# Ledger of designs, part 19: VHH binders against Formyltetrahydrofolate deformylase 1, mitochondrial (PURU1)

Target 1, 298 residues: Formyltetrahydrofolate deformylase 1, mitochondrial (PURU1), of Arabidopsis thaliana (Mouse-ear cress) (q93yq3)
Amino acid sequence: GESLDSSVSPVLIPGVHVFHCQDAVGIVAKLSDCIAAKGGNILGYDVFVPENNNVFYSRSEFIFDPVKWPRSQVDEDFQTIAQRYGALNSVVRVPSIDPKYKIALLLSKQDHCLVEMLHKWQDGKLPVDITCVISNHERASNTHVMRFLERHGIPYHYVSTTKENKREDDILELVKDTDFLVLARYMQILSGNFLKGYGKDVINIHHGLLPSFKGGYPAKQAFDAGVKLIGATSHFVTEELDSGPIIEQMVESVSHRDNLRSFVQKSEDLEKKCLTRAIKSYCELRVLPYGTNKTVVF
Below, E stands for the ipSAE of ESMFold2; O stands for the ipSAE of ESMFold2 at other seeds; V2 stands for 0.75 times the mean of E and O plus 0.25 times the DockQ between their complexes.

## First folded at step 6 (VHH; framework vhh_6qgx_2)

Design g27 (from g15 with F59W T106E; at its last look DockQ between E and O 0.85; V2 from the best seeds 0.00; counts 0 for: pae E 6.6 > 2)
Fold by ESMFold2 at other seeds, look of step 6:
Structure g27 (fold): chain B 298 residues (1-298), chain A 124 residues (1-124)
Amino acid sequence: as target 1 above (298 residues)
Amino acid sequence: QVQLVESGGGLVQAGGSLRLSCAASGFTFDEYAMAWFRRAPGKEREFVAAISGSGGRTWYTDSVKGRFTISRDHAKNTVSLQMNSLRPEDTAVYYCATPYYRLFDEIASDFDYWGQGTRVTVSA
């Protein structure tokens, strides 16, 4: 029981607003005035106006008193501005009030991305609810990762697949109550029918620097080619393989002193970090669709 | 070399309070979860409490919830266990520990580094 009376300073909470509309004079002034008029304070403000385009993107971080500016009023006030400018997108997130995003994780044999995401989730650095983990590989129940999933009540679903039956209807049922899907090294190609049936964002990790090194075994392919830089790419999934809008890319140097094993280990370390950062950025409303196949990442 | 050094143990009467401290060195303190385990005479080590590397998540065994509070101080590289409303069944040697792979269950085999322990005795 902490006091809630006037002798205690109000607790200020963070809010995030993203805005996308046709470019016009005074947008930032109007958005910032909305926050200030309600006693909010802006902690960060990012704007992007593409050259030779008539569009405006912004993301603001602010703190406010939810007693003086109630959550529903925040929505109403920003919606009024959105209507004034004919906004293409206006979204408010208040992490301490709003429900966390619900995600499912899909993987095949390799679990380095799963383990990293679980670690960040356990540490409180990945603000999601993980509804389940789905894999086309069965795993022994006595491993650290399987014991961890069981203790935290996160179901692990083994969905045996073949070339003839990817069991996508089963997967769709398992993930229907999620906000987006994460492919944490899922090595089966999701069909256009799956993507349409799911109807929400799917985020993948690719073991290479797209658009280069598309295909099945990028680490081995890059190793055989004698590259001096390796990377990982996290991107949205579309019907075109490994071609969706890129969210995050990471790189590392390699040399002749790397054997295949050390080369693969460096690649896996990049993949797990790249995917985790992409998911965090997405959940923080930093990732905005832009152009035909691009993103703004604030 | 990883070192964990507990302090703050002693004799206390039932209903009293005690604060344990664990000084950590020789590893990246901020990256690893820290935990307290205890071992009563004739018993195996049992989990008491844990705190995540960032300090954003905490875990407690049922028998101590609401009475014990785990916290960490990143500037001093210490983990503390504030023990209130102590009972005779809390009598044990208390150990500070940290996991090997950062991903852990609440069992001793997931923790690779241990302190020497500090004794807590609670008299009825």
Scores: ipSAE 0.016, ipTM 0.524, lowest interface PAE 6.3, mean pLDDT 87
Fold by ESMFold2, look of step 6:
Structure g27 (fold): chain B 298 residues (1-298), chain A 124 residues (1-124)
Amino acid sequence: as target 1 above (298 residues)
Amino acid sequence: QVQLVESGGGLVQAGGSLRLSCAASGFTFDEYAMAWFRRAPGKEREFVAAISGSGGRTWYTDSVKGRFTISRDHAKNTVSLQMNSLRPEDTAVYYCATPYYRLFDEIASDFDYWGQGTRVTVSA
């Protein structure tokens, strides 16, 4: 019917499904039919099957009526298909129903990444709950960022550290109720024991194009060396320093016309944008493990 | 170089409606939150409403919730305040503002750029 307008119209909501299994005939057809059979409509579908590899990755975006296809039934229906194909990963997220990811932010002295993430969060573009901010640097309470955190009920925890005691047990306690951890320019190396104890994903920002420039590389040294490209890399943290699977990389040209200040500004802008894009992609289920140390980023 | 120009003020009867507009220029409009503040005679500026850079979030002081609506038009680089069910206590000079920092709270010190203001008078 085209003549009747209802005071109560169906509400269609978005869903996302990611799937990872051994490649086989008919996977896309079965996944698509699952959605269509319940009256869902696919708005986007991305598939990656690597050459000379026998694996299948997909991410679908669809809209559906949650009255006709209840949230728990969505899980059950995709799980049935996951069992059929022996899937290594099958995840559904429905942003309007599912709880937001809970994160904690770790940083040291520089706050450009923290400020950018708070801005995106305030703007509604970063669908997370920020449980706390943790730093090994004390900050004056009357600074703009500290006033902002207090007014929005986001605790700031100063954790004084030394080279002999990084206070990792204290940090583990503060972050125990989070879905993943974000290192927003945290300049202490997290130990293997911390990573094992936390047991969930940790996402970092690095000031260069990995795997090149691992570790610290001060902006002054790069500036004096006359580089023509600068970059930033956001990656998963593993026990091996700056070697985890890469999520996002960004680059920018620099030249002889940059002074040290403009060079540093460009570098900081890359870092904050790279990290926030990586976190957004992760929360949207666009980042899938691939191979031994790679990612698919849909 | 940043310029904010308010318009749409005037005299209106209690219970009536008025729409304020703020034209913005000299900066990247889509990236910055916009806000309205007001100053009644003998009072300090107080927060009225704000809207995020994307337009996806809005904030209102308690006394205007349900009566005022803030919106923005990215094509025209304007922010508007639709004021309904006006009361004499809404009489003030209304200012449009934007923060220098991307972060803001509902206080005037978080906003770096201000318009000249437009007068709204609500008679009994």
Scores: ipSAE 0.016, ipTM 0.537, lowest interface PAE 6.6, mean pLDDT 87
ESMFold2 (binder alone), look of step 6: mean pLDDT 81; pTM 0.834

## First folded at step 7 (VHH; framework vhh_vobarilizumab_d1)

Design q01 (from p03 with L98T G100E P108T; at its last look DockQ between E and O 0.16; V2 from the best seeds 0.00; counts 0 for: pae O 14.4 > 2, placed apart)
Fold by ESMFold2, look of step 7:
Structure q01 (fold): chain B 298 residues (1-298), chain A 122 residues (1-122)
Amino acid sequence: as target 1 above (298 residues)
Amino acid sequence: EVQLVESGGGLVQPGGSLRLSCAASGFTVSSYAMAWYRQAPGKGRELVAGITSGGDTSYADSVKGRFTISRDNAKNTLYLQMNSLRPEDTAVYYCAKTTEYKYGPTYTFDYWGQGTLVTVSS
């Protein structure tokens, strides 16, 4: 008898590590050596050292064999380095092992952001679990979005609100098991009490660039004013309206060649793309708030 | 409103000790991550020590073993015990609080005190 030679190729899986500490010489070398010593291979590495803060931010992407370097050992090995450098945080995600972030989506009448997020989610391009969709507007069951939600088992909760009663305790109960919230054109202002009671991140989409005037600048009004540039901003929500750290901004030129319909379509396209990119960046650990109200987005 | 008031700075000889205090109002110190930063002339702010809401502490390598961050919930106060002080510890020391809500995978510190000067010199 004769036996044929058989070999097993390692199954390599991706990992991401984010690190924040006081800047010092040798941090990159130590982090890289940690990965290399376990047989991992770095595919990407980003570093930011802001002037005048003497702090270090990094994000690395690597592949590794989870048999050689078990998931819990990855945490322990990076934590040892974190302790050496007095780091406030060291975060690892391994998308093929770690649970996806659970989110709820809040919206009002307009659903262009919701629809885009659902499409990206269905295509596997948005690494989240959507626990529910909450709206202060009722929708007929025969609409495209409602059929999509039913087909995928995603609850839709109609929460009738007014300016005097925003039903925030009802919303808090619906979202208690989420990792963060997404405001996909939710036109009610969340109170400080809601934000405190929720206690986790809330990400919003706003029409416009940089901090803007309250109430927004609706596409029709911008069109009538003859603007040449439109934008969208996705940011963390704080008690002060439209003031939280910015995650993503997108810009597009407009001109006299745009009619109202094309102008509105460009505005909506910016908003949905901006929000979905912000959520993806957050879930991939690319967003590191720093300073008073800024972010690093790797 | 959130207020942070540092005290306890002063002139001290090398090898000496100081205790910095940060009296907080408008929030409960145990509910948020808090930190001490320092800024020497011409330099940016440097993280010195941090404490999470759960009580886990971390320290810059340059102060590890010499400085201790702590808090007293009854007094609503954050402390930095500074031992074996060196001339390079000379800086304005700021206490900082994270915002009421967590942002992303790392903490940010958006509320700051006015600072207290520590000078280590013979």
Scores: ipSAE 0.000, ipTM 0.250, lowest interface PAE 11.6, mean pLDDT 84
Fold by ESMFold2 at other seeds, look of step 7:
Structure q01 (fold): chain B 298 residues (1-298), chain A 122 residues (1-122)
Amino acid sequence: as target 1 above (298 residues)
Amino acid sequence: EVQLVESGGGLVQPGGSLRLSCAASGFTVSSYAMAWYRQAPGKGRELVAGITSGGDTSYADSVKGRFTISRDNAKNTLYLQMNSLRPEDTAVYYCAKTTEYKYGPTYTFDYWGQGTLVTVSS
């Protein structure tokens, strides 16, 4: 006989596996053998074993034939190894099959981070679904950003807020079906009640090198002070302001040759790049919790 | 509703022993990986010991040979037997349970108890 549709060559697809357990001899060999035994090929392998504790972190990137190694079997095979090592974390992601993360974007007046994220998203460089954009500032419908959002069917929600009424229950309802939130220059402080009610990760961008410059730092004041370095920090939000685990930091030199305009532009460019890189790293399973307030970023 | 309740902490002299218990409700302890973590004042949570659903155990180097993780499926309870205790073992000890498979990387152990304090002092 005949076989069902065996005339086409299979296409290899990428997979990612993240593993966290107590350190032991042979973990990498066992994980790599799992992939190789199914005809997969490892394209990258990152390992971190922290000093002074006995834990193992890894992230592997591989390609495989989903006909020979079906998606559900990938889960089962890695789960068997996870059980053997008492793994604290074993996560597989197959980007071409698995659903994209759903996010909401929160911002206030400044939209440079939003614009960069929308651009990267349109170019296919941010592997997310953007469910909505929420702001405490109203925007005219004829602006480039608002036209972009309408063209792509992304709702924009204006939620008028004050320091005395942040309307967090309204925001919580709008974002309940997301996987994580992105604060793209949202200048209202989220309360502990909001964070508990949301119960998922919130990623922020701060204009400065945390922990050294918590809170706001007006660009004019920094410029007039004659600073030589500016920075941006993207981090997880916790109940303590600007104190959550850091995901990404970027720095840029400034000098007496920068006028106020170029100084502000450099600062904004740094913020938008830092935030988008942090979100991409998160979605690619590169960001792992480590210790009390640290991350492993592969 | 998942609940984890730790007990058995207290004050003990160096070289002494304690057994911690974690009574579980809302799930079967043998069906999930579980762990003990500890947190000394001003420090992060540190993995102490883990046990898989299949019964495989793992230990931090700082406690290997001194601590034993176990479970009693009939009582739905996780245990940590701590022997040869040292002052650096002083911490709040937490029982933790995994969630099922998720697409996000940050949720290895999502259910925690309130903790039980262990103080090792002469």
Scores: ipSAE 0.000, ipTM 0.188, lowest interface PAE 14.4, mean pLDDT 83
ESMFold2 (binder alone), look of step 7: mean pLDDT 80; pTM 0.801

Design q02 (from p03 with V29F L98E G100T K102T P108S; at its last look DockQ between E and O 0.24; V2 from the best seeds 0.00; counts 0 for: pae E 16.2 > 2)
Fold by ESMFold2, look of step 7:
Structure q02 (fold): chain B 298 residues (1-298), chain A 122 residues (1-122)
Amino acid sequence: as target 1 above (298 residues)
Amino acid sequence: EVQLVESGGGLVQPGGSLRLSCAASGFTFSSYAMAWYRQAPGKGRELVAGITSGGDTSYADSVKGRFTISRDNAKNTLYLQMNSLRPEDTAVYYCAKETTYTYGPTYSFDYWGQGTLVTVSS
C-alpha cells in the first residue's frame, strides 16, 4: 500500500474582533473572558475611549483552536456579548478561514499604485481578491500590466469616458459583486448618485496632505513651486471631494537635490505605500468610524 | 431628509402586547438594514432586534421568543410585535436605519427616530 499522511497536532489560528458600544463597566473583562473560556489566547488588545463621549472602541487579536471553538460559534459567542451591551459594531474575522474581501480597482493613466497592489497581492501581502480592474484609458494587450492581469485571470475593463458621460452606470454594473472599491489614481470625480448606487465603501489615494492640497496638484507643479515636504493621503470617498475620513497619511522631505525624476519617484512611492497600507488596515479591521468625519485606526 | 417616526407605544400591564411601527421616508427603504433599539431611564441604548434588507432577523437574548421584527417594503414601514411584556421592557424604543457610509464590512446605524415610550407596570 500507499503511504498515508499522519495528522499533526492541532494548529492555532489567528482571529480579530472589533467592538464598538456605549462605555460600560466590565466590557474588556467580558470580551477577554469570552476568548479565554474557549481556550483562546489574546496576543494584542487595543482600546480607545474618547473624552466627553461614553463610547468604547476595541480591537483584539487572539489565537484559538478552530476544532474547540468553531468559526460559527465564535460569531455566536461575540454576538451574545454584543447584544448584552447594545453594541453599535461587533465584527469577527478569521483570516485563514474567512473569504477575502473582493475589490475592484479603478485607475486612469498612471499605474504605479495598480502595479504595487498587484505585486503585493501576488506575494500574499494584500489580503483581497481582485475582481477586476477598470480604467478610462485603453492599454495595449502586450504591456507588462496587461500581461500580468491576463496571466492571473483578472479582467481589465476599458470604459471610455467624456466630460459629458462618465459611464457611471456601466461601472456600477462591473463592481456590483465587490465588498469595496479602490481608486488607484482614478482621475474622474464619482458623483453622489454613483456613491449612493454603489452603497459600499470607496477608498481613494490623493497626492498631498489633506485638507491642504485638495483636488489635483500634480507633482510637476509642486516641484516647480519648491516645496520641502510631499505627502499622500488615503481616505474614504464622500460626495464632497477629498473630504472623507482619512485612513492613512504619509510624508517625505524633498530638497533642491531632487531633480524632477527623483521628486516624481518619491511622490509615487508615497502614494503606492499609503494606499496599500490603508487597504491592509481596512481589511484587518483596524479602521473604525469616529465622530462625524474621523477614524480610529488601530 | 431621512425621517423615522415611531408609534404604537403606551402603557400596558405585565403579560400584555404592543405593536410598534416606524414610518420611514427620505431614502430607499428596501435597500437598508433596519433595527429597533431601546433605552430605559438612566441607562444606555441597547439593541433589541435587527432585520437585513433581505429579511434575515436577529434578536437580543432578553426578547427572543417574545418579540418579532418585520418590515413591509411596500409601505416603507418597520414593525416590532412585542408579546409577553415584562416590567424590564419599559423603555423608549427607537427605530434605526443602517448608515449609507460605513467604515468596514459591517452594518452601523446613524439615523434614529425620536422614539416611542413603552411602559409596563401594574
Scores: ipSAE 0.000, ipTM 0.162, lowest interface PAE 16.2, mean pLDDT 83
Fold by ESMFold2 at other seeds, look of step 7:
Structure q02 (fold): chain B 298 residues (1-298), chain A 122 residues (1-122)
Amino acid sequence: as target 1 above (298 residues)
Amino acid sequence: EVQLVESGGGLVQPGGSLRLSCAASGFTFSSYAMAWYRQAPGKGRELVAGITSGGDTSYADSVKGRFTISRDNAKNTLYLQMNSLRPEDTAVYYCAKETTYTYGPTYSFDYWGQGTLVTVSS
C-alpha cells in the first residue's frame, strides 16, 4: 500500500494474576476492571473466601496485548490495587515473557518420578528450567535416564551420602541458582540447617496419604494395615518430617486381592502423576497459603 | 499453630523512639524471613522492614536510616527499633512471617500478629 498497512491483528499473550488479602467489598470488580480497562480478556477466574478466616483469594487467567499493556505496567497496575487492599500476596506471571522457574531434581534409587518429569518437561508441559539432577545413587552412563540427561545438557551429580554425612553443603552449592527444589523420591531427610541455608521452597513426593503413614515405606505400611485406598502426597518440606502443607494428593482403590507388588506399582503410578501435577500447579501460581499449614489450590 | 504477638507500641512525641518486639511460636523461627508491616488509618498495609533467615535486612525508603530491624533466634523474637519518629509513622504495626512457600526467590508473608498501635503526636 501507499502509507500504512490496512490490517492489524493483535498478538495476545496469556497472563496470570494471584491475589490474597483481607476480604473486602469490591475486590473482584476492581481486579476485573484493571484487566478490562487495558483491553485484556479474562478467560478464567477463581475465587475462594473461607467462611471463618476473613480472607480473600483469587486467581485470574487473561489474555492481553503486550504492546497496549506493557509487562512493567501490568506489575504497576496490580501493585496499585494491592496497596489499596493491603494485599498479603499479589503476583503476576506472563509465561511468554517471564523467566521460567529454575529447579533442581533430587532423587535416590527409584527414578519413576524423575522420568515422568523429564518427559513432561521435554513435551513443554512443565514450565521450568531444570538446572541439574542430584542423587545419592550412582547411575551407569548407558541407562535411559542418563542418556536423556546428557542429550539435553542437564548435569547429573552423584553425591554419596551416609547417615553421618548427608553432604548438604555440597548440595546447597549445586542448587544455589534455583527458585525451588523438587524431591523426586529423595530418601534422605533434609536437615533444618539445609532448609535454612536454602531458604526457598522445597516440594516433595511422599509414597502414601499424609498425614497417615509418615516415614520411609508407606506401601508396606498400607498393605500391612489392610487399607482400601493407597495413594501419593506432594507437599512442601519443613523441618518436621512429612508434615508441610499439602499441594496434591491422589488415590487408588485397593482390596484384599492386591499384594505388596501391586501396591508398589499403583503407588509409583500415582506418585509420578501427583508430583508432576503439584509442580505444574505451583508454577502456574495455583498454590496459595491458607491458614497455618494448609493451601488453596486453584 | 503459628502465633505472633507484638508489643512495645504506645504514644510518643515527635523525634522520640520506640522498640517493638514480636514473640513468635509454632514454627521454626530461624528458618523463615520475618518482616514488619504497618497500617495507617484508612490505608492499606505497607512493608516497613524485612530480615531474612540469614540476617540480611531491607527497609522502606520512608524509614531507612531511622528504623532498624533485628532478630534473636535464641529467643524467637523479632525487633523493630524506631528512632526519630514522625507523625507520619502513626500506624498499627504488624509482625509477619514468611509463607511456607514462595513463587521463586521473592519473599511473601502468610501470617500476621494482632498488631501494636504506635501514635506519634505533639
Scores: ipSAE 0.000, ipTM 0.313, lowest interface PAE 10.5, mean pLDDT 84
ESMFold2 (binder alone), look of step 7: mean pLDDT 80; pTM 0.802

Design q03 (from p03 with V29F S31D L98S T99E T106V; at its last look DockQ between E and O 0.17; V2 from the best seeds 0.00; counts 0 for: pae O 13.6 > 2, SAP .715 > .668, placed apart)
Fold by ESMFold2, look of step 7:
Structure q03 (fold): chain B 298 residues (1-298), chain A 122 residues (1-122)
Amino acid sequence: as target 1 above (298 residues)
Amino acid sequence: EVQLVESGGGLVQPGGSLRLSCAASGFTFSDYAMAWYRQAPGKGRELVAGITSGGDTSYADSVKGRFTISRDNAKNTLYLQMNSLRPEDTAVYYCAKSEGYKYGPVYPFDYWGQGTLVTVSS
């Protein structure tokens, strides 16, 4: 034909779009037409319309040519549709172009969640930039985790705490440039003032299935009680302890065949996997707020 | 405790103007997206306009070019300037705040005021 650009092999990259508005006829058609009109191809499309509410949620995955449909034009085109439907949310993410989310990791004594997240991050399976690790426990510089952090240029900050001083102003300064926080077994309760001062999302891991018993229930006590099922819950942090919207839950069967060591190992394996999956889902725009204290997880 | 108090509603002839205000307290106003919703008799609530913490605005197509959302972070106040009012703009208007602390890529609106009635009739 007449177009010289028809002989160029396009470099196609993935995009994700989430949309939330009042339900109406034709939303999916309009959103899919937007992508198709720009030469994009939809690879996946999820929709949720809850009963008894007149709202619409969607998440689409597509591939497109960023030369033909530039990143800023993608935003503009979806914003036009968002305005048409009065959308509450319309968010695009293009992982190969957009900056990775920046996070800080907070922990206390146990590091099984931290270690798992660092390994997944190193393997390219956790799409974040880790700005620092903060703990109320000091660690020797000759340990594997501390050498790992130093090798990758990730600062470790020891912030000692007492019941009278949780050092929350120090933590706020350390994390001011992050997109969200991850509590990887941080055993101090964050105050309402901290949460207000930070102003962004905080994601926690809880041992056990919520909303059962809130707070701590040590693995030894569950083992001695003879439970047959253990769990882990990852959720958003709010001022009410262990009550924020749930992102991910995992369960594992246990039996009399488990000794204390294997019981604890199963519990720790659940926690690290549950938290890692929750963070990945959040970063992939799979977690959508729903109702008062619920989520849609696509 | 989160509190949103709307004011500025009333009876207006078609083509007239009103300015709605929402006084906010109990949270760090500048950190949250805010919105105006409306509910006409017998209808569900619908989004009218939204504004991010950074000041970016969004409008329903039915009000675009006629309504302007703004915020004054120093006074913890959200505004809606409504011009060229039509009978179909008759509704109770609600100020809304996003739920809790920010959810990074997505933010729902879950806290509402008591509403202020706007009636547009001849």
Scores: ipSAE 0.014, ipTM 0.316, lowest interface PAE 7.8, mean pLDDT 84
Fold by ESMFold2 at other seeds, look of step 7:
Structure q03 (fold): chain B 298 residues (1-298), chain A 122 residues (1-122)
Amino acid sequence: as target 1 above (298 residues)
Amino acid sequence: EVQLVESGGGLVQPGGSLRLSCAASGFTFSDYAMAWYRQAPGKGRELVAGITSGGDTSYADSVKGRFTISRDNAKNTLYLQMNSLRPEDTAVYYCAKSEGYKYGPVYPFDYWGQGTLVTVSS
């Protein structure tokens, strides 16, 4: 159908709802009826029920008229259903109305992930606000990345660190108003005290296919071992090093025709793509932790 | 800051009962869903029971009919009444606070207590 008035056409906008509760009869019907009753139309619906866990996960994508179904009413209507089913998690996002997630990017010496994320952000393909970039390495103001940051008004904070003082209280202050952190090749280990003090998600990029190749220098080690596949893993940070729930993994073939330089370039390309995809999936509500250390990625 | 303090664990014989309590502070308790999780040695943490801000409850199949979750919003306290206990219920029990509604992805619960040990042994 069409608008009833001749001067204004309805503007339909996308919404996303994720839902997690103990499995029960009729959940999908109730959620879809909620959307339909307000004139919304479902464009996609994903459900996962683990075989032996008696839990229900879903993610729906829909379009709706925000004049007919105001943003706050969307929250209230889904909250009523969440209360009925004792939901463990119920989240609505409306990307065109809701504020973008605010993130800070942490890195050390290498900037290939930072550069990729900045370019995707500039092109409108990474739906975040970047509040600052933090590094334990100083950079000259005439480099490409530093000029980019200056042009866009993104602060760069050099935080000189040592093995004895990682300056975590200073970092906590710089990132207090963010929704989550991104470790874009930050080579310092964040302490349990930092993670508790921050209290929100931290997403890392790791070279290699976790749980294999934890820590160390995996590119040269893998090259010398003659591997035929390389990978990258993006995961949530927990107190256990390189052990948090995995969000995204990517692989690529390598061969005898790769020298160390081309091997490293392929690895870096995987890292930047893997991290960027993980951040986008997170922001689109596709990533739900389940079990002790796993994720559903819709 | 959010604090959750569990109490009431102990040693009990099979068929016995225990009542666990979780004292909550640092947030508006009545606004959030709460849950009990448990972890046996060498196993992952598992959901035992949950209760919404409105009082609706849910239970793992392994405890249905034996355990009752409840809350007292005036005292900021979450309870788990555990009846007809079995040796398989032996675990550390954790109180957890939900994030409720959030616009971004998050783990199901963001704060945990230190846990209280329940041992069911003859």
Scores: ipSAE 0.000, ipTM 0.201, lowest interface PAE 13.6, mean pLDDT 83
ESMFold2 (binder alone), look of step 7: mean pLDDT 81; pTM 0.824

